# Designs tried in a protein design chat: VHH binders against Rho GTPase-activating protein SYDE2 (SYDE2). Part 25

Target 1, 120 residues: Rho GTPase-activating protein SYDE2 (SYDE2), of Homo sapiens (Human) (q5vt97r660to779)
Amino acid sequence: IDAFRHYSFSDQPKCSQYISGLMSVHFYGAEDLKPPRIDSKDVFCAIQVDSVNKARTALLTCRTTFLDMDHTFNIEIENAQHLKLVVFSWEPTPRKNRVCCHGTVVLPTLFRVTKTHQLA
Below, E stands for the ipSAE of ESMFold2; O stands for the ipSAE of OpenDDE; V2 stands for 0.75 times the mean of E and O plus 0.25 times the DockQ between their complexes.

## First folded at step 24 (VHH; framework vhh_surovatamig_d1)

Design cc4 (from bb1 with V102F V109T; at its last look DockQ between E and O 0.59; V2 from the best seeds 0.00; counts 0 for: pae E 4.8 > 2)
Fold by ESMFold2, look of step 24:
Structure cc4 (fold): chain B 120 residues (1-120), chain A 124 residues (1-124)
Amino acid sequence: as target 1 above (120 residues)
Amino acid sequence: EVQLVESGGGLVQPGGSLRLSCAASGFTFDDYTMSWVRQAPGKGLEWVAYISSSGGYTEYVDSVKGRFTISRDNAKKSLYLQMNSLRAEDTAVYYCAKIRIFYWEGSKTEYDVRGQGTLVTVSS
């Protein structure tokens, strides 16, 4: 992958730093969750782009420190750099959602430049 | 393949009662928030009620609060809607649905509606 970038030098700076477009994100699940409080077993997952909420799941049952899910988010992004997935516990009394887990992806590192090598 | 089969609809007089059932298969029913939605003739889908996967949380559209009760039996993989004090405006095809995603970019909700629904007609 690195060899293609070094060889061609065809990338635009904006492509390596910021991403725009329509993105489909499939979330398979989370591990090593901080368990919900004992009186709450429901969680939801939110997807954030550059710290802005884009979508969330409905409430799901958190049974263990592992959450198995099969959700696809279809979001529009503009000049985006970071994608964050956050699992919140639902705590309606007092109503204060607690973060159980999160992960961040730097968007330029997810995408590759397609290159063609020249032949002699 | 996910399957949702609704039943229990019928013709009832105003003030009457019906109990709808939904049999689920092809997915881990216990892990999903479930909903009843309805579609009156010539209208779009309207959310009616929701129940969390554990059964610990329920919500209802204002027009049915106090009259309808959503419930589930995870051992039987079944969702229920007890409808009391029925009114003419409750006439619709009722579907059970697996709720998936809420989007901040609009007030849209993704429902997984797979069945043919069950018709409820309230007429005097």
Scores: ipSAE 0.031, ipTM 0.410, lowest interface PAE 4.8, mean pLDDT 69
Fold by OpenDDE, look of step 24:
Structure cc4 (fold): chain B 120 residues (1-120), chain A 124 residues (1-124)
Amino acid sequence: as target 1 above (120 residues)
Amino acid sequence: EVQLVESGGGLVQPGGSLRLSCAASGFTFDDYTMSWVRQAPGKGLEWVAYISSSGGYTEYVDSVKGRFTISRDNAKKSLYLQMNSLRAEDTAVYYCAKIRIFYWEGSKTEYDVRGQGTLVTVSS
């Protein structure tokens, strides 16, 4: 397993390659969250592949700007290019999601180097 | 050790009411969404209701909407299911479960832990 590497959400290279298979994503947590409204502290993390929702965590309580999750997602992907992680705050009234933070990773670029990566 | 212990099941007549309880231990209860699931004789596991970590949001399977109410007491690390207007088809073993992940594809839900269950029998 490689050392933790910083990834930027900006300037992601356009990818003409695709990957398929079962992908395991271990989510350790999120930092620098935009805090949810004081009347709603419920948040969840969504996994999207090429703008398709694949999985999400259950609602978790957000107490600080850091969310410690320790969740593993097992995602079946086919001809995929981009992995997006989004932390939403859930507001039940009105029913709406607010983005607390998000990040996008180009999958073929990662797996071109090694089979396992640690991103920070 | 993570543990969920259900209680409150029993025999009731159609139209009757029952309140289930679940005692949680071994984890930070107030950080997680909790759920009730049930398994009727000869049928698969069915999701019934879930409640967010803070208790601010609840959701129910259609067949129990308006009849069942899920609630929680985070100070007591307890989950509840108030069941009113019970029907014969509500007969099942009811389990308390800690939800971890929802998957959009395949309608799969992962649970970290599930209790041993409590039997609810609705019969005249």
Scores: ipSAE 0.396, ipTM 0.702, lowest interface PAE 0.7, mean pLDDT 86
ESMFold2 (binder alone), look of step 24: mean pLDDT 80; pTM 0.796

Design cc5 (from bb1 with Y50W; at its last read DockQ between E and O 0.55; V2 from the best seeds 0.00; counts 0 for: pae E 3.8 > 2)
Fold by ESMFold2, look of step 25:
Structure cc5 (fold): chain B 120 residues (1-120), chain A 124 residues (1-124)
Amino acid sequence: as target 1 above (120 residues)
Amino acid sequence: EVQLVESGGGLVQPGGSLRLSCAASGFTFDDYTMSWVRQAPGKGLEWVAWISSSGGYTEYVDSVKGRFTISRDNAKKSLYLQMNSLRAEDTAVYYCAKIRIVYWEGSKVEYDVRGQGTLVTVSS
């Protein structure tokens, strides 16, 4: 499975293509976060496939609009179209968590873009 | 160099107590959720407890709830585990660790374990 590096994507219309396999996602960080409330500085980054949570980081302290991280997620996917990375402000219960930022990648597009940027 | 140094293990009888310590250096300890994990002889790693970066939130594996208390001192860059009412099944090498990734599928956790650990033996 091709790793995604150095790219940022926005949401796209419905996709009719699907992919399956084992995917490695290397997440280096995020910019322009919506800051957590000053009294709720713990955040985590979650990876979702078609809106289903697959993996997350441990809680991290975030005090600015920038989060620097180096995480690799190894995700088994089945008939998937969308990969979403979401930074949440953490609360004691999951339904209270607030989104600090997100990005979505349409998986067929990611495969196409990765192939056109081969490294020497 | 990044280091995690565990101490405070030893031999105790069932029902006894020990307090484990972990000294951290070479990274920004205050920014990370920390965990204790343990490895019984011939077994794989088992998660014991974690504590949030601020120290405000903790969780424990069911088998140690009410007996063990995880704590941290960010000024001293230290992690602690108070172990009370020890049982034979608590016999293991205990490691402190950074948590890197939590997987929803299978409830798997990926740890950064670097120390030599500290042996706890519960025997009578």
Scores: ipSAE 0.157, ipTM 0.504, lowest interface PAE 3.4, mean pLDDT 73
Fold by OpenDDE, fold request of step 26:
Structure cc5 (fold): chain B 120 residues (1-120), chain A 124 residues (1-124)
Amino acid sequence: as target 1 above (120 residues)
Amino acid sequence: EVQLVESGGGLVQPGGSLRLSCAASGFTFDDYTMSWVRQAPGKGLEWVAWISSSGGYTEYVDSVKGRFTISRDNAKKSLYLQMNSLRAEDTAVYYCAKIRIVYWEGSKVEYDVRGQGTLVTVSS
């Protein structure tokens, strides 16, 4: 299965702290998705840590503005600051990824305040 | 109950053809990317081909490109693998699998469900 290119957003808030270890992320779904093209309803969710691709879901069919998910990612992080979750469209020819929705988490702040966090 | 049932395996001579089928049940088949994987004797699990939920996109491992064709019938909740120009190296147990997660590090692939497999033996 082919890899995907990194997608960059605007600059993230500065953080002076870092965390390391094994992190478990469970996806229950995504809402308020921008609809993909009519000819392709395939989407996938990618996990990026400090602009490094860590994992993605298989292609899923996006039928509405809500995407049902039940996915758990177990990823190793080292000296990490930001976790980015992005739902992309899948366009095979040419291969193109449009952002359907996204969220960014400041990891040190997250683990300091709460053990669980919801991300839309 | 989620279930995948493979069929169509057997003994075939080099250069021959075989068509594998997979019947899916217990989940919304047309929402998910499906895959064929295989395990040859003494080797690990190898990805062979995958097809998007709509069937509009397919990919193949290099060794089978031009010889194998993956397809699906969402109405029948079925996955297929047409295998042409078979070689001895294609001998393996072939599994139908629902892809769940792909990791960049180590290229690990996780599957939600995989069938019991069907044996393909290519021998003269």
Scores: ipSAE 0.429, ipTM 0.699, lowest interface PAE 0.8, mean pLDDT 86
ESMFold2, look of step 24: ipSAE 0.140; ipTM 0.519
ESMFold2 (binder alone), look of step 24: mean pLDDT 80; pTM 0.802
OpenDDE, look of step 24: ipSAE 0.396; ipTM 0.705
ESMFold2 (binder alone), look of step 25: mean pLDDT 80; pTM 0.804
OpenDDE, look of step 25: ipSAE 0.418; ipTM 0.705
ESMFold2, fold request of step 26: ipSAE 0.095, 0.041, 0.095; ipTM 0.490, 0.404, 0.478
ESMFold2 (binder alone), fold request of step 26: mean pLDDT 80, 80, 80; pTM 0.800, 0.801, 0.802
OpenDDE, fold request of step 26: ipSAE 0.380, 0.412; ipTM 0.679, 0.696
ESMFold2, last read: ipSAE 0.058, 0.135, 0.113; ipTM 0.432, 0.504, 0.497
ESMFold2 (binder alone), last read: mean pLDDT 80, 80, 80; pTM 0.800, 0.804, 0.808
OpenDDE, last read: ipSAE 0.424, 0.420, 0.397; ipTM 0.709, 0.695, 0.682

Design cc6 (from bb1 with T28E; at its last look DockQ between E and O 0.41; V2 from the best seeds 0.00; counts 0 for: pae E 5.3 > 2)
Fold by ESMFold2, look of step 24:
Parts: C-alpha cells; sequence; structure tokens
Structure cc6 (fold): chain B 120 residues (1-120), chain A 124 residues (1-124)
C-alpha cells in the first residue's frame, strides 16, 4: 500500500503562487471506471500534494462505472500548488500499483478539475 | 444500520488459543477492508490486523505476527481472528472495524468501530 507512482508530469497545470493552511477535502467519487474485469477489483484512492502522498483510503472493491468514495481528508499543507486525487488498482503481480484515473486541482484557482481514466 | 457483533472472547491461560468472530450487517461487507483493533485496560485503541476485501492481503502488528491469523468469509459476512500462543499482554477488548482513511504522516488511521467488542483475558 506504500508503493505509489505518479501518472504524468505533462498533465499537471502550472501555477504562479502557493497555498498554506489546513485543508479539508471531500472526495465524492470517480466515474467512467468500467474495465471488463473490475467488478471485484481492489482499488484505493490516494491524495497527493505537489506529488507527495498524504493519505489514502483502505482497499475498496470497484464494481461499477462509478466509485463512491465519500471520504474526507484533513491535510496540513505548506507552500502547495497542486492537489491530485488518484485512484490506483492493487496489482500483486506485477507488484506495482496502476493508476486507474486521476484529477488535479490547481490550489489557487480551486475551480478546475481534470479527470483521466486508466484501466486496471 | 451498520451492525458489527463480536464474539468468542473469554478467559484463557497463557499459551492458549481463542477464535474471535464478527458478524456484519447493514453494509456491503464484501467491498471493505476489515480490521481487528483492541483496547487494553487503561490504554487507547491499538490496531491488530487487517484483511483486504477479497481476502488476498493481510497485515499484522509486530507483537502478534506469527501467532494471530485474520480471515473472512464474504458469503457469511463474517470476519475472524484466530489467536494462538496467547500472552498476558494480549488481554484487551477486541473490536472488528472498517478501515476508512490511512494517513502517511503521523501514522494515523480512521476506523469505523460500531460493536460492543469481545473481552479476551489471558491469565494464570
Amino acid sequence: as target 1 above (120 residues)
Amino acid sequence: EVQLVESGGGLVQPGGSLRLSCAASGFEFDDYTMSWVRQAPGKGLEWVAYISSSGGYTEYVDSVKGRFTISRDNAKKSLYLQMNSLRAEDTAVYYCAKIRIVYWEGSKVEYDVRGQGTLVTVSS
């Protein structure tokens, strides 16, 4: 569960300013997750700040095109620019986690979210 | 209504064995990683073990590794803890729990603990 990797640096928006403080993030879920063999697939959602892992959910089973996470993360941040929510599949062999989808928020703007699917 | 009902505790001598059970209802048990946590007299909650929703992955706190085995039966919506080679320091109220959030910093975990627990007492 500690083995995380980042999806892509080319997908991260740039920002000219940084944010500090205490942040509560309410993650409702992800949509359009329907690989053919995912209906009992273990996944977890990680929250990253400037590509540093901060917290994750426990392993959950993804059964549909919609993953209802309904989780709240309480994160202290310092001089941060990007908040990234990543859904990983649990892949024991090979033992690398695979990104199933992600969304990135540029913290100063707070109004833009990007969502990308990767099948697991 | 989420219900978690623990059973199987009791008084046992050092070196003995017990098998704890947890019956779950009111939620999609098959979708959740489950855990056993315990509370020793005068102490806070301590994580003991977890098992993934499929049952394919388990982890244990070092103090019980090799002595305790966590398992689950998704058809019966039940979680189990087989405890062998029990020691006095294993005396606690044991709870089954859903895990919600794991934080990297501070080693903090959020649990959804709903049951009354089951008391395990290990004494001569």
Scores: ipSAE 0.040, ipTM 0.419, lowest interface PAE 5.3, mean pLDDT 69
Fold by OpenDDE, look of step 24:
Structure cc6 (fold): chain B 120 residues (1-120), chain A 124 residues (1-124)
Amino acid sequence: as target 1 above (120 residues)
Amino acid sequence: EVQLVESGGGLVQPGGSLRLSCAASGFEFDDYTMSWVRQAPGKGLEWVAYISSSGGYTEYVDSVKGRFTISRDNAKKSLYLQMNSLRAEDTAVYYCAKIRIVYWEGSKVEYDVRGQGTLVTVSS
């Protein structure tokens, strides 16, 4: 899927531990989005695990700086360290993805405490 | 009531062409990303083609790139799939679907609604 290639952030948390299993990620939305260019309002949310694309939403119309969403991703992970949620805007001319916002979670650290979490 | 009705399926020889149509009703068609998905005999559901609400963005599964073209007419609330250079492995029931989530692994999809499907059989 050419349009949904991996995006790596320069500043990522370090982790020496790993987790495996079925992970459910409920996405409620994103705030303070960097607005897409005027010529394209199409955005999508991508779920990445250790720089591997796992799932994405359909294209959604971005109308404000807040993206309201109610989506649950069920992701099978193996020896995973980092969960990355990225909201991309699609720009058709040129054909390119741009980052609107992102978040990275160190999975072993998170699940060390409890099995369920709500992150802002 | 939300409805998606596919048409245009049939029997074709390898290398042939076919054009599928989908008529949508009961929702704001031009507000949603639409997709064609297919299920081959004995296999799971996979997404085939993807088109944004405005039609400005399209995406295809690797196996159909360069052969299939998805398009839409929002005024007619219609979705289309032009299939060229058809292969035996394209044999499947093709569904028009309002897609919510796409998983990279296995081309699995989650959808809000899909039609009853139209059968495409590619055979010599």
Scores: ipSAE 0.429, ipTM 0.708, lowest interface PAE 0.6, mean pLDDT 85
ESMFold2 (binder alone), look of step 24: mean pLDDT 80; pTM 0.800

## First folded at step 25 (VHH; framework vhh_surovatamig_d1)

Design dd1 (from cc5 with E59D V102Y V109T; at its last look DockQ between E and O 0.45; V2 from the best seeds 0.00; counts 0 for: pae E 5.9 > 2)
Fold by OpenDDE, look of step 25:
Structure dd1 (fold): chain B 120 residues (1-120), chain A 124 residues (1-124)
Amino acid sequence: as target 1 above (120 residues)
Amino acid sequence: EVQLVESGGGLVQPGGSLRLSCAASGFTFDDYTMSWVRQAPGKGLEWVAWISSSGGYTDYVDSVKGRFTISRDNAKKSLYLQMNSLRAEDTAVYYCAKIRIYYWEGSKTEYDVRGQGTLVTVSS
């Protein structure tokens, strides 16, 4: 079974299959976050499916390289291949997001094995 | 137990001002983005304003921009909404809410918890 893997933000693993349905993603947290800028400690987690934004958390305070979370995202997917989880930092000046960390999962491969998975 | 308790509502004339307060307890207040939402009579829940966990960023629904100001005191675990230049259409029950998740699809916002609300009535 494929584990949660880190890839470049623009790169995605090759996949020839697709899945559809309602997917529930429970997010427990993020490790090894790149520290935000000194002037911004606000971060949020976003879920993307095939580079389409599906859901995000509200801004949370990041105090360490670890972000503890207890969030469940319920997202509908159609003909999907990749799930991407990204933690962004919010920078006030200029107002923009920076990637703190990210990971990608190949959905068809994951759900081919079992219906429930724990990813790390 | 997570609790939010709103206060400060009342009857005001158009053009008047009112300041709402929300007391939070039962969670780490300064870790979370907070929001004010409102429900007018016969209408659905409407987002009004939110403020980031650190207080460094705020946003407002267009109809209240320039008139309302959201703020927070993390040391006091309190959220505030300063409402100026009030209009009749601002009449609603105002709720303090802890934001959890935004869904792009459907433009849906999920809240962890909200208070019992405080009534704001703007009438001449």
Scores: ipSAE 0.397, ipTM 0.716, lowest interface PAE 0.7, mean pLDDT 86
Fold by ESMFold2, look of step 25:
Formats: C-alpha cells, structure tokens, sequence
Structure dd1 (fold): chain B 120 residues (1-120), chain A 124 residues (1-124)
C-alpha cells in the first residue's frame, strides 16, 4: 500500500477523541492487494469515516497486487475518529464485495497514514 | 504526468453528427474505466457515458441513449464518442475523464478531468 501523504485540518476546535472539518486525502494507490477471485477482475476504492462510506471510485481493473489511483478526495467530516481506505473486489456472486485491503488512520494523528492488510 | 486531450468538436446543425476523440498518456489506459462528461454553458458538469476497461460494458445518460456511442481503442490509448442525431441541448464542452468518484453526502459525483475539453455547438 502506498503511503498517504497529506491530510488537512479545518480551523475547528479539536476534541481529545474526535475531529471535525474539511479533509483532503490524496490516495496514491495500494499494494499487497488480495487479488479478486478468478471470476472478477474489477475493484473499487472506498473512503470511510467511522465505518460510514463517504466516497468511492468507479470500477477499476486489477491486474496485479498493486492499484495505481493518484486522486485527491475532498470530504467533510464531523466528530470523526477513524479514516479508512478500503479496496473492495466487485463480485456479482455471493459475497458481492470482498475487502482486498484497507488502511486506517486515527484522525487525531493526521500526519501519518497507517497501513493495514485486511483480507476476506 | 497524466494527460487527456479531447478533440473533434465543432459547430453542427441539429440532426448532424460528430465524433469526439480523447488521446490519453501518462497512465496505463487499459486499466481504467473511462467516461465522457459535458458542461453546458453556465451549468454544472453532467455525466454522459462510461465504458469498462475492456470495452465490454457501456452505459449512457438517458438523454443520449440510442444517439451516442462510446468506444475505446486500447492499442491507441484512445477514447471515442460518436454523436448522432445531435440536438441543441447537446451543446456543451465535452471532457474525457479517467476516474469517476461518487460522494455519498449530497449524492455528488466528481470526475478526473485533465484536459481543456472540446466544444460542441449544435445550432441552426
């Protein structure tokens, strides 16, 4: 998974466990993906804040264990604790979407991105 | 550096046809779903069509179904939009887009447009 390089804080007061404001997230890509099942070549990326979907991409073709994205997401957050970037496989069969990988950032520490591998 | 260069726009009378092209460079074109989007004068950006990375799947906004055809040539790294039976309402600057992003808040869609676009004017 490529490192995430930039987050921005709004001027809003910061609580000890939560933050609010406007956030820009530049997602360079992901590595060490769990490849989609043989019957599905497509993936999409979602940004979640406290397990709530904020944005997602359209379907992208996954040809390797790497995903090159290079896009900035701009989202508004309120009283948030966790930012999660999740790569899902799109599968029309049972288990419609599988997690191929994810990374989680605890928002009070916005200058670092935590890499996490989560496989279905 | 990602570049998308649109061309093929122009002035055409209602009922006419145009073929738009988009030349892509600086990324692995074959890996991406691609879209055409348009912006009418003084209005926001509107999605027109998309095509899967292989070209096997397409979809269109209802107002252009049966008149427009999206296609791609992965060997030439090019995206196309064949526009037939053009109407005044199709007048817009057309852009190709590399990535479509959906934002759940406000049901807003963002497109990765990088080029200057190509102007299509449909007028008598």
Amino acid sequence: as target 1 above (120 residues)
Amino acid sequence: EVQLVESGGGLVQPGGSLRLSCAASGFTFDDYTMSWVRQAPGKGLEWVAWISSSGGYTDYVDSVKGRFTISRDNAKKSLYLQMNSLRAEDTAVYYCAKIRIYYWEGSKTEYDVRGQGTLVTVSS
Scores: ipSAE 0.036, ipTM 0.414, lowest interface PAE 5.9, mean pLDDT 70
ESMFold2 (binder alone), look of step 25: mean pLDDT 80; pTM 0.801

Design dd2 (from cc5 with V102F V109T; at its last fold request DockQ between E and O 0.61; V2 from the best seeds 0.00; counts 0 for: pae E 3.6 > 2)
Fold by ESMFold2, fold request of step 26:
Structure dd2 (fold): chain B 120 residues (1-120), chain A 124 residues (1-124)
Amino acid sequence: as target 1 above (120 residues)
Amino acid sequence: EVQLVESGGGLVQPGGSLRLSCAASGFTFDDYTMSWVRQAPGKGLEWVAWISSSGGYTEYVDSVKGRFTISRDNAKKSLYLQMNSLRAEDTAVYYCAKIRIFYWEGSKTEYDVRGQGTLVTVSS
């Protein structure tokens, strides 16, 4: 289960290592989301690599501060260092979508400690 | 066990109307964006429209804007497509689908298509 917290990753160090390949990322959900303004609201989860949007889920109903998901992102990455997952509230007006939570993973560090990752 | 059962297709004259239905079971319908997709003879799947899990947001492929209306009834676990001003180019098998992932590159979409579809034929 990949649970995200309602935190800032202000202590993310820069890394000189990069990775490339085809990556499958499976997310099970998020916890401690920033509550939406109403009890149930459309959200989506976006995956970013080095601050570039790669993919997002379709709209999902957010259950309180907890979001269940069972989603696999299949993305090609090139010389990548940071993976960021952001849950946004959907906003149809010209204002920006609101961030409900986010999490960041430093990819080289993840592969050093996690042996089950898949690369193309 | 996800089931999606499409109905409401048939033979119709150009300019006519049809209303398609999709009955969903085996998953929490209310939590998912739903879509209609279609497959014309000899072609791949074409996205037609989607509707958000709450029903508050919709989007349509340009070729059907102003003619088709997607809707849902979460109490009945059902998805609908009202098709007006039908044209020969709308002839296809129509499927309902769960939408899972949109990719920024190439506008790829992952669909969960489970039903047999419902045939819409627009001809004289």
Scores: ipSAE 0.113, ipTM 0.502, lowest interface PAE 3.6, mean pLDDT 72
Fold by OpenDDE, fold request of step 26:
Structure dd2 (fold): chain B 120 residues (1-120), chain A 124 residues (1-124)
Amino acid sequence: as target 1 above (120 residues)
Amino acid sequence: EVQLVESGGGLVQPGGSLRLSCAASGFTFDDYTMSWVRQAPGKGLEWVAWISSSGGYTEYVDSVKGRFTISRDNAKKSLYLQMNSLRAEDTAVYYCAKIRIFYWEGSKTEYDVRGQGTLVTVSS
């Protein structure tokens, strides 16, 4: 199975702390998606930690601006600061992954409050 | 309620052909990437092929490239694996599987559901 390149945005929240451990992220869906091309409705969700690919969903069909999901990622992180969730289009011809939507979380700040969070 | 039922396995001579089918139920079939995986005697699960939800994209493990073809009929909620030029090393139980997550670390794949499998035996 082909690997995907990480996608990094220019502006990321600054963080002075790091966290490590096993993290479980459960997705219920994504909103406000920019739809992919009409000829390709396949999308996938990638989870990245400090610009490192950790996991991705299988291809899902994007029918509307809302993507229903029921996915749990179990990933090990080490000295991590940022969690990035990105929904990409799957466009194999030519190979192109357009960003449909994304979200970034500062991990140390998040887990300072509580170890369990509901993310948008 | 989610079910995958494989069929089409059997005994075939080397160089022969088989066509496996998988009937899916209990979920929105055309929303999900599907896969065939196999387990040979004494070996672990091996990914064989996957096909995107729309059917527009397919990938194969190197050992079956040019010989196997994965396809799907979303209207019939069915997945297929055409196996040509079969070899002894293709002997395995073949499973239809709904792919859920790929992990970069460890190159692990996670499946939501997998059928009971169908046995393919390639022997002279």
Scores: ipSAE 0.476, ipTM 0.752, lowest interface PAE 0.6, mean pLDDT 86
ESMFold2, look of step 25: ipSAE 0.055; ipTM 0.443
ESMFold2 (binder alone), look of step 25: mean pLDDT 81; pTM 0.816
OpenDDE, look of step 25: ipSAE 0.473; ipTM 0.748
ESMFold2, fold request of step 26: ipSAE 0.019, 0.077; ipTM 0.400, 0.472
ESMFold2 (binder alone), fold request of step 26: mean pLDDT 81, 80, 80; pTM 0.815, 0.812, 0.814
OpenDDE, fold request of step 26: ipSAE 0.427, 0.460; ipTM 0.717, 0.751

Design dd3 (from cc5 with V102I; at its last read DockQ between E and O 0.47; V2 from the best seeds 0.00; counts 0 for: pae E 2.9 > 2)
Fold by ESMFold2, last read:
Structure dd3 (fold): chain B 120 residues (1-120), chain A 124 residues (1-124)
Amino acid sequence: as target 1 above (120 residues)
Amino acid sequence: EVQLVESGGGLVQPGGSLRLSCAASGFTFDDYTMSWVRQAPGKGLEWVAWISSSGGYTEYVDSVKGRFTISRDNAKKSLYLQMNSLRAEDTAVYYCAKIRIIYWEGSKVEYDVRGQGTLVTVSS
């Protein structure tokens, strides 16, 4: 499941199908994560726009099914459609990163005003 | 409330050593990558080193590699910087920082710098 507690956006769109502007994404954490196989593991959370990495947290320790965070991503987006938050495990030896969970927001759907167009 | 208190700075001769300490409170210290950053007079902040939450992974700016050692004690909620073979260029106010965001473009890093820092002066 997409186990994120809150999404928060600052919006300045110029296109109803694609979104542009400065965006602040306030990420307070994730719930219902897969528990680590041992007592804990190192993770990081990345924010992607249209599958392109924009920013990430530093390494965090994930001990349970919760990841408590207080992180704000301030990113400039241009003609964007998808915002994705991905929690990766970090395994530098061997150097592999695995997806632990993710959540995706389709930006044009979030910012559409379709119901006002049906006003008689 | 996040609190970071730096200490251990002072006046030292070139080639000397200092050990900086940072006491942390108001957050789960064990869960965060920590960093030392410094600000020389008239300069911006320069990243010095970081250490992973477990203490198992470190990285240093090239100018201090082999001379400085970052370490942490999660039981004491403390971060340390052992500074050896000090040079005049190391003169700066040193800050303990929690790394928050790392940006892919421009190599920008967002730090949570809360303390007053600790002054290190290297001069004859």
Scores: ipSAE 0.199, ipTM 0.542, lowest interface PAE 2.9, mean pLDDT 73
Fold by OpenDDE, last read:
Structure dd3 (fold): chain B 120 residues (1-120), chain A 124 residues (1-124)
Amino acid sequence: as target 1 above (120 residues)
Amino acid sequence: EVQLVESGGGLVQPGGSLRLSCAASGFTFDDYTMSWVRQAPGKGLEWVAWISSSGGYTEYVDSVKGRFTISRDNAKKSLYLQMNSLRAEDTAVYYCAKIRIIYWEGSKVEYDVRGQGTLVTVSS
């Protein structure tokens, strides 16, 4: 299956720490989505670590500003600082991915407190 | 209960054709990307084709391009795989599967659910 297109965000929260290991991330949903085109409601979620593509969901149907999810990503990270979730619209012709929403997590800050977190 | 039931497999000669069907139940079929995967004897699981929820987009593994066609009927909650010009190398158990996660560069694909499969044997 074809890899999803890369989308990089230049603005990231400041961080001086790094973490490594196997990370398990469970997503329950995404809020405040900018709706895709009227003729298509297909979206997918991509997970990035320090602007590196790691994985994506299959196409999901976006019906409201909230996208229900039940997805666990198991990602091996090395010297990582930022975890990013990006919801893209699926545009077949031409294949263009519009950003519907995104969120960034500073990993070392979270794991400084505990190894397990629940994020909204 | 989520269920996928494959059918249409059988014995066919090289160059022959088969049409596989998959009946889905227990979930909103038209909301999900569906896939056919196969496992040949002594080989690992291989994705064959996938189709978007609306059916507007399809993708195939290189070895079946031009020979296989994936399609779906959302009203019937059914997935199909038309297999033409079958080869011995196509011999495998074919599964209908709901795609969940695709890791970068296709290094790994996770599926939510997969049927029991239907055997396709291509032999002279």
Scores: ipSAE 0.488, ipTM 0.768, lowest interface PAE 0.6, mean pLDDT 87
ESMFold2, look of step 25: ipSAE 0.101; ipTM 0.487
ESMFold2 (binder alone), look of step 25: mean pLDDT 80; pTM 0.796
OpenDDE, look of step 25: ipSAE 0.380; ipTM 0.683
ESMFold2, fold request of step 26: ipSAE 0.192, 0.143, 0.141; ipTM 0.525, 0.511, 0.498
ESMFold2 (binder alone), fold request of step 26: mean pLDDT 81, 80, 80; pTM 0.802, 0.802, 0.801
OpenDDE, fold request of step 26: ipSAE 0.391, 0.377, 0.479; ipTM 0.678, 0.676, 0.740
ESMFold2, last read: ipSAE 0.096, 0.138; ipTM 0.480, 0.503
ESMFold2 (binder alone), last read: mean pLDDT 81, 81, 81; pTM 0.806, 0.802, 0.804
OpenDDE, last read: ipSAE 0.485, 0.406; ipTM 0.754, 0.696

